# Ledger of designs, part 4: VH-VL binders against Vitellogenin-1 (vit-1)

Target 1, 170 residues: Vitellogenin-1 (vit-1), of Caenorhabditis elegans (p55155r1310to1479)
Amino acid sequence: SVCKVQKNQIRTFDDVLYNTPLTTCYSLIAKDCSEEPTFAVLSKKTEKNSEEMIIKVIRGEQEIVAQLQNEEIRVKVDGKKILSEDYSAHQIERLGESDIVIELPEGEVRFDGYTIKTQLPSYSRKNQLCGLCGNNDDESTNEFYTSDNTETKDIEEFHRSYLLKNEECE

## First folded at step 18 (VH-VL; from n6 with heavy chain S99A, light chain T98N)

Design p1
Fold by ESMFold2, look of step 19:
Structure p1 (fold): chain C 170 residues (1-170), chain A 119 residues (1-119), chain B 112 residues (1-112)
Amino acid sequence: as target 1 above (170 residues)
Amino acid sequence: EVQLVQSGAEVKKPGSSVKVSCKASGGPFSDYAISWVRQAPGQGLEWMGAIIPIFGTPNYAQKFQGRVTITADESTSTAYMELSSLRSEDTAVYYCARAKYRGSAFDYWGQGTLVTVSS
Amino acid sequence: NFMLTQPHSVSESPGKTVTISCTRSSGSIASNYVQWYQQRPGSAPTTVIYEDNQRPSGVPDRFSGSIDSSSNSASLTISGLKTEDEADYYCQSYDSSNHYVVFGGGTKLTVL
């Protein structure tokens, strides 16, 4: 199963397509919401009207942040900028000039500055995932679950529940 | 303006527990690393552990594993540190501090909470 | 994990320059950024240097940071020393192998 974030649009793990204009505040894209979370994927826009994104992947005890800078993907691991020659030591693979794959405990995240693809085994974390990518329950109806597990058909309520609003963004 | 405001001083007996709160305002909370750092009287700074609130799984310094519990409540922008089985050597000022990333600088600190452990 | 070792104290006269060292016991000092904090008596620490050599807004440019790979150390240098600089100073880095924040033992700076 694949969740794709691109051009203010999300296609969930359950193949539900909807428009969500990401902001300059982080939003929770996908997370292991079990009793012992193992990963989280967040993203925000670099600018209000840009399609360029920054991703943050929390993977166990590591925090990986990536964005396009000077026409290259730049990566920080736990706040330290790392060179592409060191990516493999951090379970990161460079695919071409501006495209990377970040390993998850049970899957991967692919990112090129404009598109986020989160790929998990189709049975992985079934009904235990949360975020804008949905819960991976194999149901493609227009039912969304907010961050407090409330079912809604209101896209704006769904999006707001995963938005990390603060005084310094949007 | 960014502020981290901690709960007030505590006086505790050996063997008990203490829970210190840290309320954030005026800036990001949920995606930042919130650390707890203590300082015994006349001594240096000692990192205890951290949490990224949106992730929810804390990391602890090995010394405190098993005695410390760090949690966060995103709805109130508040982090908590609970230290159990208190001993006299746990007498210290306890600070919360935030960092944009796990390995980056602490850009804001709470005012500190004095915890005194005495019989 | 590794330790960061600082001198226990340093002293210098106003107007002079002082350097506080921060030596890493194992692994490279360059593996992660080094930060420096100032703590005045009765107050929480504040950042004076981050990412090895960057100054936060409001920190005077007489504060500078550097890394010396040959001695496996970081240094905080304060030039034009002022009485207000009297404080405790801590270096800090991150242990990527064990995922811990590591502080140096602290240095008491006395302005004579």
Scores: ipSAE 0.841, ipTM 0.922, lowest interface PAE 0.7, mean pLDDT 90
Fold by ESMFold2 at other seeds, look of step 18:
Structure p1 (fold): chain C 170 residues (1-170), chain A 119 residues (1-119), chain B 112 residues (1-112)
Amino acid sequence: as target 1 above (170 residues)
Amino acid sequence: EVQLVQSGAEVKKPGSSVKVSCKASGGPFSDYAISWVRQAPGQGLEWMGAIIPIFGTPNYAQKFQGRVTITADESTSTAYMELSSLRSEDTAVYYCARAKYRGSAFDYWGQGTLVTVSS
Amino acid sequence: NFMLTQPHSVSESPGKTVTISCTRSSGSIASNYVQWYQQRPGSAPTTVIYEDNQRPSGVPDRFSGSIDSSSNSASLTISGLKTEDEADYYCQSYDSSNHYVVFGGGTKLTVL
């Protein structure tokens, strides 16, 4: 199962396609919402009118942030910039000039500054995932579940429930 | 203006527990690392653990594992630290502090909460 | 785990320069950024240096930070010392292997 975020669109783990107007505030893309979360994937736009994104991946005890800077992917681990020679020591692979793969406990996230692909085994965390990528319940209906697990057909309500809104972003 | 406002001072008996709150306002909360740091009278700063509220799984200093519980409530922008099996040496001022990333500087601190453990 | 060692106290006259050291016990001081905090009696700490040598807005430029790989240490330097600089100073770094925030023991600065 793959969730793809690109060009203000998202295709969920359950193959539902919708427009998502990401902002300069972080949104929760995908998360292990079990009683003992093991990962979370967040993203925001670098600027209001940009297709470039910043990704934040929290996995276990590490926090990985990546974005394009000067046409090159720049990576921070727990706030410290690391060089591509050190990626493998942090379970990160560089696949090209601007492509990286970040390992998750049972999957991976691929990111190139414009596209986020979160891949999990289809059987993994069924009904225990949350975020804009959906809950991986093998349902391809028009129903969405907000962050409080409420069904809605209102895409704006769904998106708003995963937006980390604050006074410093828009 | 970013503020971290902590709950008031507590007087506790040995063997009991204490839960200190830290309410954030005026800035980011859910994706920041919220740490708890204590300072016994006349002593230095001691990191106890941290949580990134949106993630929800805390990380604890080994000294406090098994006695400390750090949680967060995103809806109220409040972090909590609970310390159990209190001893007299747990008498300290307890601070919350936030950092943009786990390894970054703490840019804002709460005012501190004095916890006194005595018979 | 590593420790950060600071002198217990330093003293200096107004107008002079003081340097407070912060020595890392194992692994390189350059492995993670070093922060410096000032704490006056009865108050929470405040940041005076972050990311080794960066100064937050509002902190006078007479405060500076540096890293010395040869001695495996960081330093906080305060020039033009003023009475208001009298405080406790803590260095801090991060142990990325064990995922701990590490503070130095603190240094009491007395302005004579």
Scores: ipSAE 0.839, ipTM 0.920, lowest interface PAE 0.7, mean pLDDT 90

## First folded at step 19 (VH-VL; from p1 with light chain Y100I)

Design q4
Fold by ESMFold2, look of step 19:
Structure q4 (fold): chain C 170 residues (1-170), chain A 119 residues (1-119), chain B 112 residues (1-112)
Amino acid sequence: as target 1 above (170 residues)
Amino acid sequence: EVQLVQSGAEVKKPGSSVKVSCKASGGPFSDYAISWVRQAPGQGLEWMGAIIPIFGTPNYAQKFQGRVTITADESTSTAYMELSSLRSEDTAVYYCARAKYRGSAFDYWGQGTLVTVSS
Amino acid sequence: NFMLTQPHSVSESPGKTVTISCTRSSGSIASNYVQWYQQRPGSAPTTVIYEDNQRPSGVPDRFSGSIDSSSNSASLTISGLKTEDEADYYCQSYDSSNHIVVFGGGTKLTVL
């Protein structure tokens, strides 16, 4: 199962496509919402009217942030900039010229500055996933649960519940 | 203006627990690393552990494993630290502090909470 | 785990320069950034240097930080000492292998 975020659209793990205008505030893209979370994927726009994104991946005890800067991906691990020759020591792989792959405990995240692809196994995370990518339950009709686990038919309410609003972003 | 406001001073008996709160306002909370740092009288700073609220899984210094529980409530922008099995050596000022990333500098600190453990 | 060792105290006269060292016990000091905090009596710490040698807004340029890989140490240098600089100073780094924050023991700066 693959969730894709690109151009203000999300295709969920259950293959539901919808529009969600991301902002300069982080949104929760996908997370292990079990009682012992193992990963979270967040993203925001670099600027209000840009298609460029910043991704934050929290996996276990590490925090990885990546964005495109001057046509090259810049990566920070726990706040320290690392260079591409050090990526493999942090379970990060460079693919081609502009793609990186960040390992997850069970899956991976691919990112190129504009597109986020989160790939997870279908079998081990049923109904324990949350975020804008949905819960990966193989049913398109129950995809929209807010962050407090309330079912909604309102896409705006769904999106708003995963938005990390604060005074420094819009 | 970013503020971290902690709960008030506590006086505790040995063997009991204390739970200190840290309410954030005026800036980001859920994706920042919220740490707890204590300082015994006349002593240095000692990191206890941290949480990134949106992630929810805390990490702890080895010294406090098994006695400390760090949690966060995103809806109230509040982090908590609970220390159990208190001893007189736990008498300290307890600070919360935030960092943009886990390995980054603490850019804002709470005012500190004095916890006194005495028989 | 590694430790960060600082002198217990340093002192200097107003107008002079003082340097506070922060020595890492194992692994390279350059493996992660070093931060420096100032703490006045009765107050929470505040950042004076981050990422080895950067100053937050509002911190005077007489505060500077540096790294010396050969001695495996970081240094905080305060030039043009003023009486308001009298405080405790802590270095801090991150242990990426064990995923913990490490503070130095602290240095009391006395302005004579």
Scores: ipSAE 0.859, ipTM 0.927, lowest interface PAE 0.7, mean pLDDT 91
Fold by ESMFold2 at other seeds, look of step 20:
Structure q4 (fold): chain C 170 residues (1-170), chain A 119 residues (1-119), chain B 112 residues (1-112)
Amino acid sequence: as target 1 above (170 residues)
Amino acid sequence: EVQLVQSGAEVKKPGSSVKVSCKASGGPFSDYAISWVRQAPGQGLEWMGAIIPIFGTPNYAQKFQGRVTITADESTSTAYMELSSLRSEDTAVYYCARAKYRGSAFDYWGQGTLVTVSS
Amino acid sequence: NFMLTQPHSVSESPGKTVTISCTRSSGSIASNYVQWYQQRPGSAPTTVIYEDNQRPSGVPDRFSGSIDSSSNSASLTISGLKTEDEADYYCQSYDSSNHIVVFGGGTKLTVL
């Protein structure tokens, strides 16, 4: 199962395509929402009128943030910039000057500054995954669960529930 | 204006628990690392643990593992620290502080909460 | 894991320069950023240096930070000392191996 975010659109793990114009506030893209979360993937736009994104991946005891700077991917691990030669020590693979793969406990995230591809094992569990990528239950209707685990057919309510709104972003 | 406002001072008996709250306003909360740091009278700063609210899994300093519980409520922008099995050595000012990333500087601190453990 | 060692106290006259050291016990001081906090009596700490040598907005430019890899230490330097600089100062870094925050023991700065 693959969830793809690019150009103000999301294609969910269950192959549902919808518009979600990301903002300069972080949105929850995908998360392990079990009793013991193991990962979370967040993203925001760098600027209101840009297709360029910043990704934040929380993975166990590490926090990885990546974005393009001068057309090359720059990575921070727990707030410290790391060099590409050190990526493998943090389970990050550089595939070129602007493309990286970040390992997850089961799966991976691929990011090039404009596209986020989250790949996880295919399986069906209600509320095991949450976020804008849906719950990966192989049913398009029920993947619209809000962040408080309320089923909705209102796509805007679904989208708003995963937006980390605050006074510093819009 | 970013603020971290903590709950008021508490007096506790040995063996009890205390739960201190930290309400954030005026800035980001859910994707920031919220740490708890204590300071016994006349002593230095001691990190206890942290949580990133959107992630939900806290991490703790080894000294406090098993006695401390750190949680967060995104809907109220409030973090909590609960310390159990209190002893007189736990008398301290307890601070919450936020950092943009787990290894980053604390850019804002709460006002501190005095917890006094006395028989 | 590692410790950060600071002198217990330092003192200097107004107008002079003081340097507070912060020595890392194992592993390189450059492995993670070093932060410095100022704490006045009865107050919460405030950041005076972050990311080794960066100054937050509002912190006077007479505060500076540096890293010395040969002594495996960080330093906070305060030039043009003023009486209001009298406070406790803490260095802080991050232990990536154990995923914990590490504070130095603190240094009491007395302005004579």
Scores: ipSAE 0.852, ipTM 0.924, lowest interface PAE 0.7, mean pLDDT 91
Fold by ESMFold2 at other seeds, look of step 19:
Structure q4 (fold): chain C 170 residues (1-170), chain A 119 residues (1-119), chain B 112 residues (1-112)
Amino acid sequence: as target 1 above (170 residues)
Amino acid sequence: EVQLVQSGAEVKKPGSSVKVSCKASGGPFSDYAISWVRQAPGQGLEWMGAIIPIFGTPNYAQKFQGRVTITADESTSTAYMELSSLRSEDTAVYYCARAKYRGSAFDYWGQGTLVTVSS
Amino acid sequence: NFMLTQPHSVSESPGKTVTISCTRSSGSIASNYVQWYQQRPGSAPTTVIYEDNQRPSGVPDRFSGSIDSSSNSASLTISGLKTEDEADYYCQSYDSSNHIVVFGGGTKLTVL
């Protein structure tokens, strides 16, 4: 199962495609919402009018933030900028000038500044995932569950529930 | 502006527990690292652990493993620290503080909560 | 785990310059950023230097930070010392291997 975020659209783990206008506030893309979360993936736009994104991946006791700068991916681990020669020590793989893969406990996140692909095994995390990528339950009809696990057909309510609003972003 | 407002001072007996709250307002909360740092009278700063509220899984300094529980409630923008099996050495001011990233500077601190453990 | 060692106290007259050292016991000081905090009695700490040598808005430019890899240390330098600078100062870094925050022991700055 793959969730893809690109060009203000999301294709969920359950293969549902919808528009989501990401903002300069972080949104929760995908998270292990079990009783003991092991990862979370967040993203925001660099600017209101850009398709360029910043990702934040929380993985166990590490926090990885990546964004494109000068056509090259810049990576911070726990707030420290790291060089590409050190990526493997942090379970990050460079696939090219601007493309990286970040390992998850069960799966991976691929990012190039414009596209986020979160890949998880289809047999794991069923009904335990939350976020804009849906819950990976093989059900494509009513997969919109808000952050408090309330079912909704209102896509704006769904998106709003995963938006990390604050006074410093729009 | 950003504020971190902590619960009031507490006096506790040895062997009991204490739970301190830290309410955030005026800025980011859920994706920031919220740490707890204590300071015994006349002593330095000691990091206890942290949580990123949207993630929900805390991490702790080894010294406090098994005695401290750090939680967060995103709906109220409030972090909590509970310390159990209190002893006289736990008498300290307990601060919450936030950082943009786990290894970044603490840009805002709560006012501190004095916890006094006496028999 | 590593420790950060600071002098217990330093003192100097108004108008002069002081430097407070912060020496890392194992591993490189350059492995993670060093921050510096100022704490007045009865108050919470505040950041005066982050990311080794960066100054938050509102912190006077007479505060500066530096890293010396050969001595495996960081330094906080305060020039043009003022009586309002009298406080405790803590360095802090991050242990990325053990995922913990490490503070130095603190330095009491007295302005005579």
Scores: ipSAE 0.844, ipTM 0.922, lowest interface PAE 0.7, mean pLDDT 91
Fold by ESMFold2 at other seeds, last read:
Parts: structure tokens; C-alpha cells; sequence
Structure q4 (fold): chain C 170 residues (1-170), chain A 119 residues (1-119), chain B 112 residues (1-112)
């Protein structure tokens, strides 16, 4: 299944489309919320009025941050800028001048500065996902579980529950 | 203004455990790397491990693996470090510190927590 | 894994320049960024150099950092040495292979 974030909209793993105006604060896009998390995908806007995003992928013991700068994807691994020739050593593949694929333990994330595509295999109910891409559980309505695992029909409440609010972002 | 405020000094007996808290305010917490670093009297800095709270899986220095547990509570913006099976050589000041990325500089440090292990 | 080796102590007169070395035991010093911290007695460390040669705001420009690939080392240089610079100094880097933070052993700077 695939979750797509683009143009302030999310199409979830269950193909549900809704508006989610991302902010300059990180939001949790998708995460392995099992007892032993293996990955997390976060994103924020680069600027308040931009559709351009910064992505952060945490997988195992690595932290990958990427953004588009001067029409070229720039990547940091654990805070160090790396060159495209070193991407493969970090399980990152450059597909084009502005496209990268970041491997996950069981899937991948594709990013070009404006679109995030998180592709995961099907999961049993025991391997729960959480975040704005929804929970791959029983029903489509289960995709609106807040971060405290409470089901809601209020999309704004759902969106706010995954926002990493702090004093330095808006 | 970013602050990291740690729990107070502890006096412990050998074989016991200690749990130190680190409450963050005034800035980011959940996506930053929160590290624990100790310093024995007259000695240098020793990294023990870290956690990125939103991810939740800690990473430990090999020396401490099996004795240290690092956790975080996003709702209270608080990180914790628990060290078990205490020995006299564990007497040290224990610091929490944050970094924007796992390999970047620590931009803010807690005030330190003195843990004294004596019989 | 690697170690970062610093001199145990260094001394210099006020107004002079002092350099504190930080030598990496295996792998290249340039494989990751080097940070420098100042620690005064009874206080937590504070950053004086990050990303090899960058100064945080509020750190005087007489503090500088550098990398020397030929000696596989980093250096902290303090020019115009002042009595208030007397402190312990630690270098720090990141071990990408083992995913750990590594500190140097520390250097006590004495202003004569």
C-alpha cells in the first residue's frame, strides 16, 4: 500500500483523500507503532507559504533528512551532508536530479521536495501503523485514530494530534 | 528560552538502581536526539546513549547496554535514564543534552544530577 | 570504533595563542564533523565550535576550529588568550559505523 503527501493533501494507505495543510512544525506522516518501532517518517514545510517540504526518516540507528535546494535534493545522514555518490552506502537511491528513494526495513519512501510517497507491504493487525497516513487496521474509519489511539470523525483533531508543536515553529 | 531541567541529586547503595529525569521546555523535544552523558569525579565526558522521543527506540553505548534504560514521555516533554546494578564507579554527574541530529553538536545541556553510590 | 586523543593539559600566557589537538585513532577525521566544548568547574559543557569550524552566536571570534587530514586531527585555537579561558576543553565526533557519540579525553587549559 501507498500513502501520498502532496499539495497539502494526503491520500492514505487505504486510498482516502483529505486536506492536511502541513506547517513549519514537523508532523508524523507514518510510523511503525508496534512495540519495537523500526521506522518513522516526518515532514514539514520549508516555509509557511510554500508547498516545498523537508522530510525526516528515522530507520533503525540512522536519521535521514532531505530537502530540495537549488533544484537539487540535499541529504543529511545523522546530521552530516552527504554527496550523491555516497547515497548507496546509506540505502538511498538517486532516481533523477530531484528524486530519491530511501529504503525502509520493509518498504521505501520516495521524495522529490514536493511529494512524499511511502510504500509499505500489507501488514497484519498486529503490526500497527500510525500517523497522518492512517492505521492499516480493520476499516477505513480506523485511519482517523488520533495519536492517543482515540477514533475521531474530526479531521482537524486528527491532524493536530500528529503535529510536533513547539515554540520555534508555526 | 530552551531549558533542560534534571531531577535532584541521589545517594544510592551498591546493587540498587537510579532513575534521572530531564524535562525540556522552550523549544523542540520530540524530534531531537536526547542524550545522556556522565562524568565521574575528575574524569572526562562519557556518552551513555540517546533517544529520539517521537521514534521511541533508544540507542546505547556498548559499555552500558544491559544496564541502562533510556525512555521519553512526549506528553510531559521528559526524558529518563535508569541505571541498574549500581557500583561505586558509577558515582558521577549525569547530564542530559539535546542535539538537532544524532551526529550534531549538543546545543543545550541540563544542569547535571550527582549520583553517589556508597555503602 | 575509534578514539579521540587530546593532550592532558596545555598552558600559555595571556595574550598568546594556544592550540589544543584532537587526534582520531582510526578512520578519517573528516568522516564526520568535530565539535568542541568548554567546561568550567561546576558547570555543564557549552559549545564553542561545531561542524569543524563554526562558532555559535556569543562565542568570540578568537576561538577557531580546524581539521588537518595529514595528521588525522582536529584543532581548537584560542588567540588573544584571556584568564577567563581557563577551563576544560573536549572534542567530540560521531562514529557512523557504530552509531555512537565519541568524546576526547579532555584538556585542561591553564592560563599562566
Amino acid sequence: as target 1 above (170 residues)
Amino acid sequence: EVQLVQSGAEVKKPGSSVKVSCKASGGPFSDYAISWVRQAPGQGLEWMGAIIPIFGTPNYAQKFQGRVTITADESTSTAYMELSSLRSEDTAVYYCARAKYRGSAFDYWGQGTLVTVSS
Amino acid sequence: NFMLTQPHSVSESPGKTVTISCTRSSGSIASNYVQWYQQRPGSAPTTVIYEDNQRPSGVPDRFSGSIDSSSNSASLTISGLKTEDEADYYCQSYDSSNHIVVFGGGTKLTVL
Scores: ipSAE 0.865, ipTM 0.926, lowest interface PAE 0.6, mean pLDDT 90

